# VHH binders against Uncharacterized protein MJ0119, part 2

Target 1, 224 residues: Uncharacterized protein MJ0119, of Methanocaldococcus jannaschii (q57583)
Amino acid sequence: MDSWNMKGSKMVDVNEITKYLPGFNCGACGYKRCDLFAEALLNKDVKLEDCPFLLRERFKENYEKLKEILKIKGKIKKEEKYIGVIDGYEADFLLKPLPNECSCRETLLIMDKKELKVGDYIRYRPLGCPIPHFAKIIDEYHGFYIIHVVGPSHRITGEKIEYKDVGIAIVVAFEGIVEGKVPEVGKTVKFIPKHCMMQKVHSGVVVQVEGKRVYIEGIDLKVF
Key: E = the ipSAE of ESMFold2; O = the ipSAE of OpenDDE; V2 = 0.75 times the mean of E and O plus 0.25 times the DockQ between their complexes.

## First folded at step 1 (VHH)

Design c07 (framework vhh_8cml_1)
Fold by ESMFold2-Fast, scan of step 1:
Structure c07 (fold): chain B 224 residues (1-224), chain A 125 residues (1-125)
Amino acid sequence: as target 1 above (224 residues)
Amino acid sequence: EVQLVESGGGLVQPGGSLRLSCAASGRTFSSYAMGWFRQAPGQEREFVALITSSGGSTDYSDSAKGRFTISRDNAKNTVYLQMNSLKPEDTGVYFCAATYEWIYGSEDTYRYDYWGQGTQVTVSS
């Protein structure tokens, strides 16, 4: 009955639900992010039918899977684990967004020499990930770009947002809030970024810790 | 939501010491990294030191390393800058500032959300 363990199990369930949602983060469901909608579903604040895309033939299997998950959620299980869905690897913790932010922060090394500035929207494919990402540049530091992932979709979300295609980018760092055991500086860790559509286990070295907030660098680009 | 008020500035001779204090009002002080900046006449505002929200890590400008120590007391909502071996080049208005961003660009003024009004430090014989 530990509140922290209950929150951690809930976050794993949020990830399981989010991966079966369309992932457009379009706000059509009344929520700016699909993971917020997933959390609202678990809290029984909304219905699956509030997402118009889940009722389409293309998402029929997603809808049925989500119904099964929501039935199981009514029974609290004490065993909390962060497991990568695609590979089955176990992570040390889930990395969630900073308060009021739409995703964990990613620090990108962009190979394209296109001129970019803070506030720009970009389309990129992370090296080693088959899914194109849509992001907003929120900061720049000595040629690195810090971004929020705003959608994993070809669909333009919001009115007339133009995404600058930068091709392949190397994700060199992640920043966010730990759900799970907080690591020490210098430790190599395995984690799942909450916004990751594939829910793959990532690896990196912890560079900075402040309470539950961590900054992790992937100096060798490990993802497992 | 934090308001900052600096104190402890004054006139000191070269080689002397001063301790600056920055009192914060607001419940979110413990969530912010706190920085000190200074501005000399005719110069842009420059970074001096930063301390993380927990106090577990610090960062210093090259001019401050070995001479200045930043610290904080989250129970008192206060950040301090202990300045030793002061030089005439240290003269300026010293500002404390709060940021939720600390990982990179701690030296960049635009990353700081809240600023105090400053306290004058004069190092002169």
Scores: ipSAE 0.010, ipTM 0.373, lowest interface PAE 9.8, mean pLDDT 77

Design c08 (framework vhh_8cml_1; at its last look DockQ between E and O 0.04; V2 from the best seeds 0.00; counts 0 for: pae E 17.8 > 2, placed apart)
Fold by ESMFold2, look of step 2:
Structure c08 (fold): chain B 224 residues (1-224), chain A 127 residues (1-127)
Amino acid sequence: as target 1 above (224 residues)
Amino acid sequence: EVQLVESGGGLVQPGGSLRLSCAASGGTFSEYAMGWFRQAPGQEREFVALISWSGGSTDYSDSAKGRFTISRDNAKNTVYLQMNSLKPEDTGVYFCAASPLTYYSGRYYLPEDYDYWGQGTQVTVSS
């Protein structure tokens, strides 16, 4: 149900706006969380376009809804670019999960070994990235762990899963489906994994291609 | 915008099985995490199962673990809940729910984590 203010104007709250924002909590708009950006939008302190992702094709519907909610007129312009939030760096493609998987596969070398098995949930910090990651181990191969990123566990989110804290891990590979132009084996690529909460541009070397499925090694996790 | 329609509920004997379906329309279904919740009369809506947007990760409430299986078919925009070994305490209205990637992907246990809800389908377990 819509609410009304003292003059009978239609009002929206922060939560309704936040639902249509990208939700990356990346800070690129000047606010540490997307709900703070939503509050700033209501206060007319910022423009929708201050979020770098709202003009991307992926978020076209969200942008149109937000313009309607905030009574801002204009059409979203189609854009065939993949821009990293942290650095503004252009990526060659998005990397999405394999069919019926919740995230791209990452392959980890875990430095602070614990007793780990397939099905375990872990918290790790990628070497070279200050942001903790949360994952489920989906396979093991000769000391490497293949994982799905499952999102962080916070008390506010109410997630009940216990995560084994494995400290620092090295991300040695990504595997997923290319959204965009499929690279050739041997090429150095820049990509954004869809599961990345920060939409950070990653780089690596393509070592296998099967249709749109790619396996990328030599991962560089530059952090700003 | 996104519409969810559950089906497959009904009357079943204790120990029996049902398969619930949730058909989705609108939006890009493959970018939504999905969940099943249930509500008995006079009770709050209770988490039953969740599945990540690709289907690679699932989780269940304590009462559902080992008896229920959530799955999805992104080509058909449909989520399923296979319910085995049903008990009278499983009786209630079952709702499917969808959450876009606006916060965290994949691991949504609370009703507040879901933006879109179906109308519900009744499941009754009695002898």
Scores: ipSAE 0.000, ipTM 0.107, lowest interface PAE 17.8, mean pLDDT 75
Fold by ESMFold2-Fast, scan of step 1:
Structure c08 (fold): chain B 224 residues (1-224), chain A 127 residues (1-127)
Amino acid sequence: as target 1 above (224 residues)
Amino acid sequence: EVQLVESGGGLVQPGGSLRLSCAASGGTFSEYAMGWFRQAPGQEREFVALISWSGGSTDYSDSAKGRFTISRDNAKNTVYLQMNSLKPEDTGVYFCAASPLTYYSGRYYLPEDYDYWGQGTQVTVSS
């Protein structure tokens, strides 16, 4: 048979679009690779503005070319409803993990005096949450610890992991990909972290936005 | 507030290796995410690699993945770029850069997202 087909034509179109994308594969658009974002653009699943770099001066010509290639027409998707399971509160959006990460990133203030380093596994109870969490430290900044929530290893992978118990920790920030309407910097928002075991509505202030990737600071409030 | 000085550049043959160093002074080094950028003749500065405050998170351009390793020693106020399997296309001036004090790492891929820059060190890959 002929080696050329509809899939081959689509691959050519994906390559043509990918050439004009920044190529950083940063994940801020919700896709780990720019070629996957290009495919999503062709499928009309995303918009060009979901890439944080296309609106920058360096990429303005790329942005205009991509608009012409894709012949983008405005479309309104039906509004999706995000409701906390336990509280019944409505959230503005869901916060998903960054592509290929196991949870949204949490930034913790840990008052325990134990020696902690990147790569350590910890057990903590978030202030305001009744259940213990299990996490891996993935970064450290000014005495804050950035973590992934991983769960107990013996139940997930069967691996032997020693968790350092740090007691109560304050979750001071969340970072992830928005599912829903992307908020503006400075706005107070209600959101559900997808990894939250109780699917509770959280609140915070949006500190930074890059495409669909947001960084939210604040405390877990039940009064809005 | 931060001054950066690169070293370790030079002439190498294709397939060779170089280790670049960037020494920081004047600021609280551990408060900055650090990046390496390069500039080929006649082109704009492009992203090569970045490293977070503690070194727990790294990212690389597609051309650098699997060949280059970024690391830092906060006790020595130094960031490193180990470059292996060098290609002629890697030729350029390599710059060390310190990001602004932000908590959101997604901004660190463009030169304009960095506040402090070294003067650069020349890397030439030629037979």
Scores: ipSAE 0.337, ipTM 0.682, lowest interface PAE 3.8, mean pLDDT 82
Fold by OpenDDE, look of step 2:
Structure c08 (fold): chain B 224 residues (1-224), chain A 127 residues (1-127)
Amino acid sequence: as target 1 above (224 residues)
Amino acid sequence: EVQLVESGGGLVQPGGSLRLSCAASGGTFSEYAMGWFRQAPGQEREFVALISWSGGSTDYSDSAKGRFTISRDNAKNTVYLQMNSLKPEDTGVYFCAASPLTYYSGRYYLPEDYDYWGQGTQVTVSS
């Protein structure tokens, strides 16, 4: 059976599924477009419940229809376990970056008195992490800095990026897309940030959930 | 930088309805919480409504509650404010605003929480 026919069949299936999706392209499910989410559904990488809108009353009929369509086309993927590489602990889920972002968003408390602004590159060591990090400040709010970890890629590319060394920083929050079971607000969770160089299990409290997007505070690198 | 352009304002009688639109450009719309503010003549700008990046969470001022509905279409980079049962005290310039903050709890109620603003659209409720 020619790869083209499978692609064609897959495309038809994607289109059919997409038709019943909300069509908001909101990214709450971890995909920028509903058609991409549809593809992920067909691949069993995601669940219908990962779309927060499908759970709403106005999309109830669509949800049921999609459920029927997907029952016909796919075996439930076995739940994957997420194991920390350094610590060997089991995490509840993997935290992935928001769509089109290079890392999860970290909120930092920086004690250094250097003047910082959005767009700056910083070098820091997270409290509790033995590895220095390189990041770009992407936002500032009430004295907290939101960053993307960009890694030491500059060392490879030869690009001279000026980093401000800010010493030890406290990671106070993570934001990203859940891979796995989506937690409830208020729950203490164990998670592995995808960009974590050590793939270490982190802990925190879920303070916000929108679809698969979560905001986690009270970050601790200690897991017991 | 995100640019915001409001539309849909106008003159309406008490009890009437208006639907405001705000079109966003220049950024990733889905990364921003959106809000509506209004400013009456001689008054400070006040919060009206907010919606999270996904549209999953909304909140309203006490005055707007039950009458106004905020919504968004991320595919169209647009946020809406459906205003029903309009009153003369609803008269003012309505501003669309974008917040880079993604954490919803306890935020987005102050103008300082928003980095980008539209030019505003005039809403006049008068008999």
Scores: ipSAE 0.006, ipTM 0.244, lowest interface PAE 11.1, mean pLDDT 83
ESMFold2 (binder alone), look of step 2: mean pLDDT 82; pTM 0.838

Design c09 (framework vhh_8cml_1)
Fold by ESMFold2-Fast, scan of step 1:
Structure c09 (fold): chain B 224 residues (1-224), chain A 124 residues (1-124)
Amino acid sequence: as target 1 above (224 residues)
Amino acid sequence: EVQLVESGGGLVQPGGSLRLSCAASGRTFSYYAMGWFRQAPGQEREFVALISRSGGSTDYSDSAKGRFTISRDNAKNTVYLQMNSLKPEDTGVYFCAVDWGPDYYLSEEAYDYWGQGTQVTVSS
């Protein structure tokens, strides 16, 4: 069968599945749009339970119909391996940013005494990483700061941004979307944050799972 | 499962204040963002305010900005809405809801659990 026939067949199947998905295009499943998640379901890259809304009472009939369709139309995809670039260790999964975000969310313990607030730009070096990071504070909780790694924006856009230098910070948590096998709460995992400049394998303990969205604490920038 | 119970509604004169509370039970409450929505008779639910899991990030509807303050106490599993300078157009049933995060507040369909609501009436 030529590529046109194969592509057309796949699009028909994607449309059939998308009809029964919630339609929020919210990204909790790891894809910006429900039709992209439908394509991933057909490719066996993800499971229905990776969409947290399909397990709600409102969508129970949709969930059952989708299970039936996927038994007939889905194909089995071979497993991918995630290997750290700088250290060569194998990770359990790749951690991607939440949709429309520039990086995974990192939670930092900052020991510097400067006054910091949501919206501030900071320069820090993660304990265990040789590379300075540039970040925007997006949230704060009892002295912890949640940030996006933004890189040196003056180099990217030419904009003048004041970065507050906070020195060394301890990365205590990551939040993002799993690419690969979704872990269970309580499990110790190895993962690569997609935004990591060294593409190094990290370890931590999973404390929350919602579809493909995970929150990981007890972070180490090495594995053992 | 999370169960939500709203309280603190009532009758108040224009310019008055009310503090709404939403008490949650169940596991993992501290992992959820929390929102307040309201519904006037014969209308759809509309967004009022949202607070992140930590409480460090908040968002408000244009009508609520400067008058309402959302806060939370994760130790008590409770979220609050302090409403000041109340207007007759603020009248409605106020609902709290849990959400996966602030990115989903624009769609009531994305919220996981809803309470039964508490009535707020602003009139003389």
Scores: ipSAE 0.000, ipTM 0.208, lowest interface PAE 15.7, mean pLDDT 76

Design c10 (framework vhh_8cml_1)
Fold by ESMFold2-Fast, scan of step 1:
Structure c10 (fold): chain B 224 residues (1-224), chain A 126 residues (1-126)
Amino acid sequence: as target 1 above (224 residues)
Amino acid sequence: EVQLVESGGGLVQPGGSLRLSCAASGFTFDDYAMGWFRQAPGQEREFVALISWSGGRTDYSDSAKGRFTISRDNAKNTVYLQMNSLKPEDTGVYFCAAEPYFYSGSYEFPGNYDYWGQGTQVTVSS
């Protein structure tokens, strides 16, 4: 029904959702205005993940609030979806940092012959990613380097950090905490590392599981 | 405390020029790409220009190409926007913004920027 009262209630709902959207009206979600995207969300024509800004850390609180509102109004089809921002693939789970760590652990194969040690800061480009990454080496194991991606948060400390440029690196493993269904050892999985700037779906083989903590081996791959 | 402070806005006649400045503090300036955005009354915030960490790479919106020049001085923690051949359509609040990655397809989206200034008003009118 499309009565005056139903139209008024829908507009109130649109306004309530719109105030938690970024407000840029940029068209990145396929709509010229955020209020049109809000209306499409209520109609189940689109998902929150279709707005790339809501998947960034800066808008995490907005995203969580919008999920809550849409759940109450019965418009979210499936809340446990993890969707890659760039290419739209669905992941099995989100991989979060270990407790008190700033990012998931990445294990890197670095081809550059530069001398590196634990505690060094590096600049690298992961094979298969167009974006340079900034990281701190936290461990070394049989010629591999285990790192934390330090990103913007580290730079805002005001500390002048010298990053050693190591060029291209291959990410051979990820370690972190599963948000979602915990996989079994030996399974091939699709996952999004929470710290991934592109929020891209990665694939790998689960090598170790301890509660929700998993160690996944694989190269950054697009899955379909 | 992170701060971006814009200056240099004002009233100018069509065909005139303005030079905007953005002074940055509280973060490692040379690790950030710096951008300029503008917002006209009743319109969305739109991308104007971007400059890479070193200043070696720049990008411009179609409306800014050939008229505007972005530059930076890492020793002074300042980014600039030289605006020439100004048109009434250039009227708006101009914002300085900081983004850690210079990547095509992302720097045009305001939500990808970590830090923003409060803006400086540019009015192009006779």
Scores: ipSAE 0.000, ipTM 0.124, lowest interface PAE 16.4, mean pLDDT 75

Design c11 (framework vhh_8cml_1)
Fold by ESMFold2-Fast, scan of step 1:
Structure c11 (fold): chain B 224 residues (1-224), chain A 123 residues (1-123)
Amino acid sequence: as target 1 above (224 residues)
Amino acid sequence: EVQLVESGGGLVQPGGSLRLSCAASGRTFSSYAMGWFRQAPGQEREFVALISGSGGSTDYSDSAKGRFTISRDNAKNTVYLQMNSLKPEDTGVYFCAAHFSDYWLIPEGYDYWGQGTQVTVSS
């Protein structure tokens, strides 16, 4: 029911833009129909100047009106909102696991002196999170450990797994697939790792982007 | 502050069915993970089933898989557990619980608990 009302509102916005467009459906802007161009304008995929007819004297008033409408809609338009459950903060996107993986990848700095290997199961508490995490080490790189959060498997699947308790670990990076708008390299972003048990908004700097796959670094998970 | 109230427990024959309900009040739980746990006399509390806040993800203990179904109605802030093919081993007090995150399986991490409803499967 709520999803239906949201779609209706979006259609109203498209119709409001479309009524001020020339209505020629000529394809000069790259779209065969003016309502498709209106939708692209709202998504910021194109600019008003891509319609050559809006710049002509006949449509000068239409152009000015469309600039005002898009300015207002741009201020309040957000297609999707990702809200942290505990603190109510808004994230830029959800970060999902890589295909066929059980969680986003976390990179940990572990201060504990226990001998650890790829394939080991660990119990850790992330700095800034009150909840213990249960994980499998999937890679090691210059003293950092890359892990999947696997949960307490004996309560999920009945498997007997021995977890090495490493205490507090510092999560220094996340890697996963973006659901939402893909950020640019170098940008500071707010995101929710889908595997996060508290669904809290995290922050970090985007270090690498490959399609929808991103690698984000950040020590302070709650900066905002 | 927040209250969870279970209902629908009772006495059934082996192979019978029961539907448990858990009504939440005090706060909107549409984004909260909801779980069912049970405790037999003299035993520790054990996980039975969970459903994510969105309802898109469910999980079950090995003993419940294929027999029990968890569902929710977020408009009513209610979660349900449909129990089929009941066995004497299913006897216990069934508790519902709510967690702030969308998904949480560890009993010690749940934020709110009901008072429980008794399920007895006659031998």
Scores: ipSAE 0.000, ipTM 0.127, lowest interface PAE 14.2, mean pLDDT 76

Design c12 (framework vhh_8cml_1)
Fold by ESMFold2-Fast, scan of step 1:
Structure c12 (fold): chain B 224 residues (1-224), chain A 124 residues (1-124)
Amino acid sequence: as target 1 above (224 residues)
Amino acid sequence: EVQLVESGGGLVQPGGSLRLSCAASGLTFSSYAMGWFRQAPGQEREFVALISWSGGSTDYSDSAKGRFTISRDNAKNTVYLQMNSLKPEDTGVYFCAAQRYGLGYFTSDEYDYWGQGTQVTVSS
């Protein structure tokens, strides 16, 4: 048994990781030195995202290289990234449907004077999205309509579905199950609703948390 | 006592080159990111270049990019700035700075230690 070679190999791994860290020794990651942070990464005590500099544009290549090295070494829990398809922005988490539901719950403000009731199918364009959406009204609350996005389901089932066109609607809230770390009430978050037709990053404020179920309010304004 | 000592400044004609050196003592040099800043008379100190503690990452101001190269030798506790294609606008006192903590690297108040500076004059 040659323990000297084992010690040298471990130090080489620490040095390989440290070369791609910013090297500012700023303490922002919870460690005073980047080499100590590198050792903690290899031991799975911390995440790459705990270094705020690695998430900046200038260190994007360093971040990707570090992810690959740590994956090969088998020493890091794979951090999932949720990237918006159209704009390329990173979300904090993916928002999934509640159990046995076909999409996340979305709350709409609809200004059209058309008579709507629970069970109706609608066609609308969300403010800030260039493509039409198709949805079923599942609830009504003080003039807001809670919907499930149904997309192309009518072509799959063969049913003749009549969609009421309501024009532009403002999406004011989302409800679903967090895939990833659950945020705290009051936190501003970035997320991708699983059934967003453009797979675009949304932002909002968490107003309610129950286990992994969250309710997020915000107008669909991209602030990232 | 921590000390940063700059050298290599001087008078040079436009288009010329200078190599600045900064020798560090009294600190664990390999634990510090090193920066170069410059200051023209009557102006505030501005960022020129930065090198991480390991030498694995470098950054430059827009005016320095492509003309200046920052490097370091941790065995000699020295950081260097190779300046090529010098312009009259590059004239100023050049300061070496060391940073261990802080979130900003372009802001002079984020640096822990400073040298006294070395004068660079670009004039025909």
Scores: ipSAE 0.000, ipTM 0.098, lowest interface PAE 24.1, mean pLDDT 75

Design c13 (framework vhh_8cml_1)
Fold by ESMFold2-Fast, scan of step 1:
Structure c13 (fold): chain B 224 residues (1-224), chain A 124 residues (1-124)
Amino acid sequence: as target 1 above (224 residues)
Amino acid sequence: EVQLVESGGGLVQPGGSLRLSCAASGRTFSTYAMGWFRQAPGQEREFVALIDWSGGSTDYSDSAKGRFTISRDNAKNTVYLQMNSLKPEDTGVYFCAASYYPELWSRPDQYDYWGQGTQVTVSS
């Protein structure tokens, strides 16, 4: 029954927040209804300032009340933590695949002299990872290969796929969608790529941010 | 090394159900694909079911499809096999096995760690 009680408590919290929102359901904050915006506020997906009406003089008391309610709810609610499974470190966020993609994009430096082209399937071991990865090359950029991790497809779908073994590859970048707090450009971050088989916390430097889409370089598979 | 211990086997009537459990030791459990195999008297070990490291991908032998469900709880380091609509031909010793990404998941030789097995007997 905990699941029903938790859903009920969250709905009560959404209703308490919605009570102090302008109630116009105008879409100015990016949500069609104020209760959806209240849910997004509780999920930390948006900020109060994203509702332009709360910044107006007549809603000043509503804004202050909502700010205090969100502080209190933050104190009593369990924070969602992104904990690496293999080593127990905490990440700043999860990195999810781009829409309709099977994995985050990895950019690889491949040392092997094999001829590779977009569309090829490869087997590689990331430097610092003990698990071989199976991937499809989706793009090439100045000698780097951009890939999707596809797993051993013949195991999952029964397809007979030829994987070119390229040995060890250096993962130099990740690209994907942030689940959690979106980082700022230039910041060093800890993250878990959702497709990572070990669910290990990675580190890197954020190079580009577009909404929740981020490009991270300087990848390390260890954190401290 | 991963140590695996099976439980939940027993004697059941045709049409009955059993839930097998496989308890694994160590922090590496979540990185392993986990399989169930069985061995009937006088026969070779055969594949029953597979679940990948995440629980997002499963596969079943033709004899198990629609009757058996494999699942895992990585927080408890445990793999389960829910067996429904059991038949006398399901009788055998059921083994839990772990592999670090098998290429041919249905082959016993692709699995590095094995439990000792639990007996399932389906008999009227």
Scores: ipSAE 0.000, ipTM 0.124, lowest interface PAE 15.7, mean pLDDT 76

Design c14 (framework vhh_8cml_1)
Fold by ESMFold2-Fast, scan of step 1:
Structure c14 (fold): chain B 224 residues (1-224), chain A 125 residues (1-125)
Amino acid sequence: as target 1 above (224 residues)
Amino acid sequence: EVQLVESGGGLVQPGGSLRLSCAASGFTFSSYAMGWFRQAPGQEREFVALISGSGGSTDYSDSAKGRFTISRDNAKNTVYLQMNSLKPEDTGVYFCAADSYKLWYDLSPSEFDYWGQGTQVTVSS
């Protein structure tokens, strides 16, 4: 979803900031478009200095103006909005990895009959996702596998890692840290797993809450 | 704090060579894949080359294959890009980037964790 599909005042604020950004949509700041970076600035997820071009002499006036705008906007109570990038649906919260973990935990039902154990690397495609995933099995219980999503073997530290292809897997649960409003046990929620490459809104039922840590069950139905 | 500092850019004639360096600090260097990207004025940042944390795997864009070589020295926390047979089309700002497996499906710049400020390479007669 284009960040322009936000409610009134936030869309105006994003536009006001984007006007003073370099406009290259180059990804240098970690965002594919300058308007996404503007949204992240308003949410205090990034700093102006994360855009390498704003620190150059050519953009000196832009940098100073953006500092003024963000100071003013920072004094106003912000509504947090989590919008799916691909299809524009709004989520209740963003789900982040547990401390020191590389991704949210996914619990998989694997239909393939291969022998699997904790520590194995696997390649799978989540049911309802067009993109193959690469993962490390970190735990197992009652035939379900808990995994961290990782990169393909050529990007890992030069170690010879063999990925076992398990085909399609059903993601039956997610576990992570809520960024946003913490849900109550038993509620159906919409959320974006931070590690999701498509940044797509997922849905599920909250089974457990401990502070900001949540465990959410539900087949990723892609209803959003 | 994480810091990536590029050097080695400059003006060179077509057919010439340059070696870029990127000095890294503030993270466990050998655990990160390191990449080089470039950007010409008015264009999107594009992938050039990637090297795995241990140096055991490398990837190149089609335009870089056979002309550019990426390497790293984990004892010195430095990644290099040796550029040979330079063409005017290679002109741009070259950026060093670090990736903790986030860009594994797509070499899109938006997925890299850390970026340097860039170094200018100009190939002109």
Scores: ipSAE 0.000, ipTM 0.093, lowest interface PAE 20.4, mean pLDDT 76

